# Ledger of designs, part 26: VH-VL binders against Protein LST7 (LST7)

Target 1, 242 residues: Protein LST7 (LST7), of Saccharomyces cerevisiae (p53237)
Amino acid sequence: MSSTVISLAHFCDKHGPRIISVTQSAEKGTLGEELLVPDYPTESYCESCLLQFPEESTRSMRCFIEDVPFITTQYSSIRYQLLNSIIKRAFSEETMIYDNMPFIFFDDLRGLNLVIGFKLYDENARGNERRYCFILTVDSRSHDDSMKMLSEHWNFIIGGFDKMIAYIKNIHKSEFLGKNKTVENNLETLNNNAFIGSYLRANKSKFGRNLVSLTDDKFLFVRIHKWNSFLLHTVMNENKLP
Short names: E, the ipSAE of ESMFold2; O, the ipSAE of ESMFold2 at other seeds; V2, 0.75 times the mean of E and O plus 0.25 times the DockQ between their complexes.

## First folded at step 12 (VH-VL; framework fv_polzastobart)

Design q5 (from j1 with heavy chain S30I S37G; at its last look DockQ between E and O 0.87; V2 from the best seeds 0.00; counts 0 for: pae O 4.9 > 2)
Fold by ESMFold2, look of step 12:
Structure q5 (fold): chain C 242 residues (1-242), chain A 119 residues (1-119), chain B 107 residues (1-107)
Amino acid sequence: as target 1 above (242 residues)
Amino acid sequence: QITLKESGPTLVKPTQTLTLTCTFSGFSLITSGVSVGWIRQPPGKALEWLASIYWDRSKYNNPSLKSRLTVTKDTSKNQVVLTMTNMDPVDTATYYCARLEDYTYFDSWGQGTLVTVSS
Amino acid sequence: DIQMTQSPSSLSTSVGDRVTITCRASQGISSYLAWYQQKPGKAPKLLIYEASSLESGVASRFSGSGSGTDFTFTISSLQPEDVATYFCQQFYSYPRTFGQGTKLEIK
């Protein structure tokens, strides 16, 4: 079992901070089956909070890199309370600027955490934005070893998260522009009354949307799983973390 | 090097059950999104997907064949088995097994085996 | 089920000619389409994935384009070894479905 995990989380308009996915590793040479979650009904999960695979009956992802299994699930049964505490702290930080600026926090309860936040425009979200973050967590009692690992891999980790976030932002932008007419074509720009146009631009309906829907990428979480597994493996392989 | 090979009978009588085995190497059915699928092609006609099976025992069968299809796997032997009941002369075709990755397309195919259904 | 319709059903052209084959889906499938080549008596071979990405080891004269419902497969300069039947396949949903094929021959 590795002490290092990668999470994707968001601030749900209905539920507050929620984990969407957690990627964890298991011992080399095993299948990592202890990290798999049991089947569960998904009809009660919030659309925006749900980890959605290309086939909706699937609940977990597993891959192997150099005989090390990497598992991505909706939640970690063994780290559930820890990770929930981490995301509550991450989304409460006033210094989190959703422009890919990383920040770090550490304490005895939550371990060492590297957080990068980003946001996606969505007229169906509160404030017309959905807020997300990637979090690398080192759940270790050795603060010095954790900080050493992070400092040695800083550029790699940040670069990896930046590439994933850039991909998500770019395909979201492409999906958004493909569905929307130019400003010149919408009702508010065809109407000479700016006051009426402001009314028509107001979006009062709020509902959850999945990242798959926001990006029109059915395989988005498969890609995120593979990216997170690669990042995690590289960090662990070079540091030989437990 | 990824290889797949279909094996089983080449002649089957109407109403009998066909059992085909796909033996593969260079990968295993332990990774998400990776599956072995079965596809058939009647002589001179289009390809038809039959069934696919994944690492977690998730399986998909072509609904047009109703409940005639069963797909199973033996991960330790790198084998996937297709069973098709109540064979009919219209089922005469070349049967392929193929690897699918990441829930997408078939990137590696076996050579196929011709199965003839006749009295 | 998503129906895939190819055209033409057959095509006879000369070495060096540009070949164009089209595939239409009965509903939007984004870019989740693959193209296969099947030579006589052999299994299909993947050429293009995600509508336009060339599979490793495939000659650069092959290309694909399109999104949504309309897709195009092109051979920029036909070679004798390209005599085959070409199929499109959607991987947007199950059941996976194939086009009926385009048989390509040299005059």
Scores: ipSAE 0.370, ipTM 0.706, lowest interface PAE 3.3, mean pLDDT 84
Fold by ESMFold2 at other seeds, look of step 12:
Structure q5 (fold): chain C 242 residues (1-242), chain A 119 residues (1-119), chain B 107 residues (1-107)
Amino acid sequence: as target 1 above (242 residues)
Amino acid sequence: QITLKESGPTLVKPTQTLTLTCTFSGFSLITSGVSVGWIRQPPGKALEWLASIYWDRSKYNNPSLKSRLTVTKDTSKNQVVLTMTNMDPVDTATYYCARLEDYTYFDSWGQGTLVTVSS
Amino acid sequence: DIQMTQSPSSLSTSVGDRVTITCRASQGISSYLAWYQQKPGKAPKLLIYEASSLESGVASRFSGSGSGTDFTFTISSLQPEDVATYFCQQFYSYPRTFGQGTKLEIK
């Protein structure tokens, strides 16, 4: 595996660390069809863990930049089982601070990983927050070569993740404030705020929510796919790894 | 540069089957979210979406016309074909093919072809 | 199906005037609305996407706003070449649906 990939992961209340999407490239000049995930029923998937595309039952996206295919999938197959170990380390409390501050770890077998975490407020989540991270993985046996690539692209990669995280946070804030303005303006709530507020807060049920729902943006994962493909292409175009 | 061009008959008789071909260049139907759609406009009336076909062969047909419409593609030829059965004079319209990207809106349109249905 | 209703159906005004056209959806469509210009005898041309974003190469006198069910298209200073019919289109769901159009003429 000589690939560089970008993952989006979260800490599921029910399942722990889970990959939501992985963006990766295939060989230039091919269609990358070996990386596409077959269509299958998603009824049993946890809502918060599901990669969701607009009006589409597929669980894969593909785009091309200078004849290089970039593919984003719901990563649950045996193909990249090492990524599960990577996200487990990424979500350990000792290795992540959810304030867009990046951190790095390296493993001889799993390669170099750059992680940036973020949180979204959600009253339907345990602790009223949902935790996410973007991970750039350079799967190479050469620690020196992967560190050189990362150091040369540091500001570009971090800036790219920061922009996408800022977009997600801003659109989530807009969706959250829109719903809560309606609740606050309820005349019954104003007339009996002490009881109604306490009752509503105490009785909020906990369940998974998709990022599409949290942002009210059905095209969110399309945007993430295209942005991550751009970031990967830029990094790979300057540093081809054999 | 993206171009699309509709081709096919301009006159058909009632009950006949209309076959229109959209030939395009500057893109191909291999990128997710990209589709070619068919839209018609009767003289002096609003646009009506008919059908779309995507990179993965998934298809959407206007429910009001579903049984009459077939859309297919040939990715190697950069062509999309619309077949519409049982034509009627009310189907007289200019027929457009158009590119849709990211599951959103139609960003590039063909010039259109007027199809007249008369007995 | 989501119905798109435009107002007015036609409008006649002078060069340099501000033009306002509205589009109302029969249900909430967030910001998933596009505006098209169709000049006589020609295919539609995309002007505005996602309610307010200007397509590249489109003059800055064109703008859009709105969210939910109510959307507005504006020409800040009408030019002679702006004589056309203008359509809104929702891309929130299938079937894709269009407004009935607004014919814009110069007095």
Scores: ipSAE 0.258, ipTM 0.679, lowest interface PAE 4.9, mean pLDDT 82
ESMFold2 (binder alone), look of step 12: mean pLDDT 91; pTM 0.934

Design q6 (from j2 with heavy chain S37G T104I; at its last look DockQ between E and O 0.05; V2 from the best seeds 0.00; counts 0 for: pae E 14.2 > 2, placed apart)
Fold by ESMFold2 at other seeds, look of step 12:
Structure q6 (fold): chain C 242 residues (1-242), chain A 119 residues (1-119), chain B 107 residues (1-107)
Amino acid sequence: as target 1 above (242 residues)
Amino acid sequence: QITLKESGPTLVKPTQTLTLTCTFSGFSLLTSGVSVGWIRQPPGKALEWLASIYWDRSKYYNPSLKSRLTVTKDTSKNQVVLTMTNMDPVDTATYYCARLEDYIYFDYWGQGTLVTVSS
Amino acid sequence: DIQMTQSPSSLSTSVGDRVTITCRASQGISSYLAWYQQKPGKAPKLLIYEASSLESGVASRFSGSGSGTDFTFTISSLQPEDVATYFCQQFYSYPRTFGQGTKLEIK
């Protein structure tokens, strides 16, 4: 199987495209410690850009599936510049439609990339929305081999990303509606009768906000880690089944 | 079968330092990569979390005890070591180590070791 | 620190009866609560995680419910092997804290 990773990225109001997390496998039978980044940079001090596990000082997570370690971290010394180039192109693509519609791109530098973008409403964000994407990267210089692997697993990968995106959107919607139930009902009534909604929706301030906060799910990145690990494991091993 | 075993002295004197070792076995061939919490239970009282150490060696301590606690991990020996300084008779308890499943729960517990701090 | 308060502290009931134990958190913890069973002289055993999810291999007569601050643990039909002390534990924040326990006995 090709070298394959899954990334979650967003477009930060302050910093532009930024990686939030990268999930990748290590060699079967090892502990995967070679994938850790011992020095995590702090100059990107933005709440919306951070990978936040339940333990504030923890920047990585590991699980094992059939003795294969899967590791999620925010930075990897391996491929960091490549991943940064990938997300810059992903968010600049004119065909990116933030409605769970997948698109792909390929070149010799960045390999084959499958991208699904989505948006979350947030009154504290520019334009009242935050933009995200999941990216499957097949880091192989063989275009034919990469496309073959992608075509073999297309529906599985797309379905997997769709399920996680739907989960994130649903718990974000539940958090938002729970906090704004009375206001939403009043706004709908006023909008229908008096066009008062613009006066009631006035923004107060803009600031970065973590995906954990947007969903009120302290364990969100744990769930993303475990799901992405499952997707990668399945893609890596399906061609070995009789 | 995943197993954890606490080992160390069962009797210490006031002001001494307690050192407990948690040894893992049965988790495939990778038992040295387990994340561990230390929990104690005084006789007839509630469980009290002491410290956790993750597979990447990140550490967390109960704030009420953090000046007295040190947790370290030796992956080559499949061991986690808890050190607690300045022991007092009120620290008499059964001490457990337990596996942390992905930052969430204590799903496998050791048998526990009773540590008595003599008066 | 988040304090966990269990009720009742002790319960004596008959085989086949429905058992209900409650746990209250001093502040909201969403659904980040686990239930443990501890038999005499044994270590705790995880029964329920995330308030209502059964751990693998746990009998279906055990269940949990609740969110926020109020949580309930239920044994639908008490069996002799269920005699134990039951604890709740929050994993919403550090320090991790446990309830004081509910000792369950058969009449």
Scores: ipSAE 0.011, ipTM 0.566, lowest interface PAE 8.5, mean pLDDT 80
Fold by ESMFold2, look of step 12:
Structure q6 (fold): chain C 242 residues (1-242), chain A 119 residues (1-119), chain B 107 residues (1-107)
Amino acid sequence: as target 1 above (242 residues)
Amino acid sequence: QITLKESGPTLVKPTQTLTLTCTFSGFSLLTSGVSVGWIRQPPGKALEWLASIYWDRSKYYNPSLKSRLTVTKDTSKNQVVLTMTNMDPVDTATYYCARLEDYIYFDYWGQGTLVTVSS
Amino acid sequence: DIQMTQSPSSLSTSVGDRVTITCRASQGISSYLAWYQQKPGKAPKLLIYEASSLESGVASRFSGSGSGTDFTFTISSLQPEDVATYFCQQFYSYPRTFGQGTKLEIK
């Protein structure tokens, strides 16, 4: 059985590489409660780094596929150090282009990792962009076994990440264009001049934003949880032998 | 195994408030990703989505009817309640409740209840 | 609101024939479209989700295709039990909207 996980991470303007969510499976027939994260205060958590479920007190999401529990949490209590090392490598790699092209790396410390990065436009972010990636991690010391798994599931995994990334980009674009269209109409109605508009943009403060806010989709992380659970289950189920 | 059932009055006078209840069995409203929607179908016309309520009690309303609609959840009874104010004869329709699986599509529907609005 | 235009409004054909119904969205909805079957006096039944995915327990003679604005629903070989009204529905954005339906009858 491979110890495969899917992570969503971003580069925080204040904190650098940070994990937003991790989806993991537990043993078939169990409830997977060892993977759940205890309740913790969210007031100290960076807004842009926070995994935010629709109910404010919810810290973990769980579903079952064919009696296999899949859990999504802010961090992995089991793999915390490993995943932190992985995202530092992923965001510092010169070949990551944030253009739907997968990036792969393998070593003895981090295992095999398939990374697809993407960007969202946001005038409140440094450089007017926020950077994210989805990461499939295969925690196996066998390079050959890990590469075999990836080659057998290449199109499925990349296609799955591409679909979720496209969804996020589309609803972000819709929210951004709708907000900008309303602002442009109001400014034009108030007879704003270009100087005032340029001045206000030049003085705008930078701050972090949650993906839920960027997409205006309070269910975003529920959708990510269910999609990642489906991807993991498919990969694990097709690799099982009698 | 999974069932939804609408209940409430079948005849309502103009200007009155309609209250419909959807009762579930075979699944729980506390299940993550499961939500309930209300849809109506006037005789001989297309289906019209009215409102949805999610497991976290967030709510979405059809903008054309938003001022008239309220949806609420009673988890202890595994029920969802729709209230529609100021009924008019044009609101005569079969009203359905349906489960919104994965927040996307309606996979299980109730049998529907015909509500007639007449003086 | 995204308008869903469905064609034809009514169709009469023979058992064994291939049936094709189309649905057009007023703007792009990617693949976020579902197809429902509604028999007289009954509630709708989900057949196809995400444009082309067959719902569990649905016969393989039903299929769907398309993306963006143009979608097609197909019954490969019409059976007597398929007489119904068929609806498309977009789930790309709120409000959720439905096509006006296609009434399918056997001649």
Scores: ipSAE 0.007, ipTM 0.412, lowest interface PAE 14.2, mean pLDDT 79
ESMFold2 (binder alone), look of step 12: mean pLDDT 91; pTM 0.924

## First folded at step 13 (VH-VL; framework fv_polzastobart)

Design r1 (from q2 with heavy chain E101Q, light chain E55Q; at its last look DockQ between E and O 0.28; V2 from the best seeds 0.00; counts 0 for: pae O 13.8 > 2)
Fold by ESMFold2, look of step 13:
Structure r1 (fold): chain C 242 residues (1-242), chain A 119 residues (1-119), chain B 107 residues (1-107)
Amino acid sequence: as target 1 above (242 residues)
Amino acid sequence: QITLKESGPTLVKPTQTLTLTCTFSGFSLLTSGVSVSWIRQPPGKALEWLALIYWDRSKYYNPSLKSRLTVTKDTSKNQVVLTMTNMDPVDTATYYCARLQDYTYFDYWGQGTLVTVSS
Amino acid sequence: DIQMTQSPSSLSTSVGDRVTITCRASQGISSYLAWYQQKPGKAPKLLIYEASSLQSGVASRFSGSGSGTDFTFTISSLQPEDVATYFCQQFYSYPRTFGQGTKLEIK
């Protein structure tokens, strides 16, 4: 069982803070089946909140690194209450700037959490932006032990989140610029024209969009799963944190 | 070294059921999150995807052949089995099994086995 | 079903020459395309995935490009061991479909 997990969450226009995916490890040499979530009615999810794999019937992703299983699911059946509390605090924290600047919080309930927030432009979202964050959670009541682990892996974890966020932002910007190529001639006027046009449309076309749709990458959550599994494996393998 | 090997009858009469087995070496279906597909190639024609079984045992079939195909996994024998009913001479082909990389493309293929359907 | 059409159906060229094979999808498939090499009597071998990414252990003379509906596979300098049939495969949707193949020969 892993006490260290990586989550992706967003601030839903309708539901507030919601987890999209959680990646965690199981015991080496097992299949990790205890981490799989029971079937959930997907009809209760809005489009922007849903973890979307390339096949609609797939609810979990699993890979193995050196015989350690890593599982990504929409919910953690073991840590649901904890993770829900963590994302509510993460999006309420006044120091989150959504500019890839990391921040940390710790308390008795939620353990140590490293958060990096980012935004994606979307004319269909409130304020024309969708807000996301990646969170590394070390579920330990020992602040000193968790901080020691984090300090030993700080650059690696931050760099890893930065790379995935940069990937997401780059493919999102490419999709956006492709749709607006004939309308805009430079970046400054594009942003200003998009703001003016979006302001006029902001009151007329609001709905949720899946991160897969925003990036036009139907394998996005597979890539996130594989990358987060790699990050977790490296952290756990090097210093044996739980 | 990772290998896949197809086995089963090489001659089948029309209307009979074909059963092919794909056996894996160099990795375990128990501890590996691998997905396996069956693909065939009629003589001188393009490859045709038949069926897929994911690591979680979810299954997908080519819609044109779906009613005739069944794919199953036996992790204790490290095998995936394809069953195709009501064989016809047009089903004469080399049959391959292949490992699916995540949800995408096929990174390891078996050598193939030629199945001839003739009376 | 997404139809994949390759051109040419066969090629004969000299060692050291640049070889170009094209593949066209009947609808947009983004970059979800792979290229395979198959030598006579042998298993297919993955060369290029996601249109342009080189598979581990594959020689750098092989490359791919394209997105949407039009894709190109290139061998920068043909070697004798490259005699094979090459085919593309889309992984945008099910059923997975393949090009009919391009048989490459040395003059």
Scores: ipSAE 0.012, ipTM 0.576, lowest interface PAE 8.8, mean pLDDT 80
Fold by ESMFold2 at other seeds, look of step 13:
Structure r1 (fold): chain C 242 residues (1-242), chain A 119 residues (1-119), chain B 107 residues (1-107)
Amino acid sequence: as target 1 above (242 residues)
Amino acid sequence: QITLKESGPTLVKPTQTLTLTCTFSGFSLLTSGVSVSWIRQPPGKALEWLALIYWDRSKYYNPSLKSRLTVTKDTSKNQVVLTMTNMDPVDTATYYCARLQDYTYFDYWGQGTLVTVSS
Amino acid sequence: DIQMTQSPSSLSTSVGDRVTITCRASQGISSYLAWYQQKPGKAPKLLIYEASSLQSGVASRFSGSGSGTDFTFTISSLQPEDVATYFCQQFYSYPRTFGQGTKLEIK
């Protein structure tokens, strides 16, 4: 099993900090089955907190890169408590400004964590925005070894997160602008703010929205899985550094 | 490494039920995030997707054949079974099983088994 | 169902030549398209995923391009071992659908 993982988390209006997905690797040449989660009910999960693959019955995703399995799940049965502690710290950190500015924190309990936060507009969210972050966690290494690994891969890791965040923001912006243009092109809504207000209030019927819905990309979490697997594989294989 | 093998009859009479078994090695069907599909190819014609089953036994069928198809999974035997009822000569084809890793494409295919439906 | 129209249905050309195969979807499918190679008597093999990405272990002479409805598969320099039938497949929606195939032969 790898000591390095990548998490996607958000701040849920109802539940506070929650993990959406965790990408982990297993030993080269294995199937990584110990990292897969069993079947579990999802009816109690908030839509905004849910890891959603294109088919509703799928709870985990696995791929292989050079015979190394990479698994993405809603939670890590192995590291569940550690990762929950990490996201609580990340969202409480005063330097998190959700502007693609990375920050790090380290302690003996949580290991080394590289965090990049970002925001998406959502009229159904508190303050009309949803807050997210990607977190690379290096666990079970000494402080010096963890900092050395991070410094050697800094530009690659930050660039990789920036590219995925830019992708998410761009398709969300495109989807949002398309929806607003459609509403604004309604001939019966000219200068009638009361009618527009009623329509907008009806659209706030859901407590939270999934990233798939916010981006209109049913493969979004598959892309995140594959991208995070690529980043992890490169970081773990020092001979593959750019 | 990872292999899939189709097994079952190669000759079936019209109106009979076809049962094909796909046996896997190199991975376990107990794990989530994998699914198995059945695909057929009539001689000289395009591939046709038939059915899909996920690790949690959720099932999806080609709508044009839905009433005739059943797919099941036996995780203890690492097998997926396709049943197709009321076979007709038009169903003569090579039948493949394939693994779907992430809803996008089929990354591992069995060698296929030719099933001939002859009166 | 999304119809995939593949052209040409067959092609004969010489070793070293550039080969181009096209695939058209009956509606927009973004980049949710794969290309497969099927050698005579053998199972299909994935070459290209998501329209343009090479599968691991696939020779660099193979490439794909396109988005929306029109897609192109290219072999930059045909080799003798490339004799096969080539298929496109959309994975935008269910049911998954395939092109009719292009049978590639060497003169």
Scores: ipSAE 0.005, ipTM 0.430, lowest interface PAE 13.8, mean pLDDT 78
ESMFold2 (binder alone), look of step 13: mean pLDDT 91; pTM 0.921

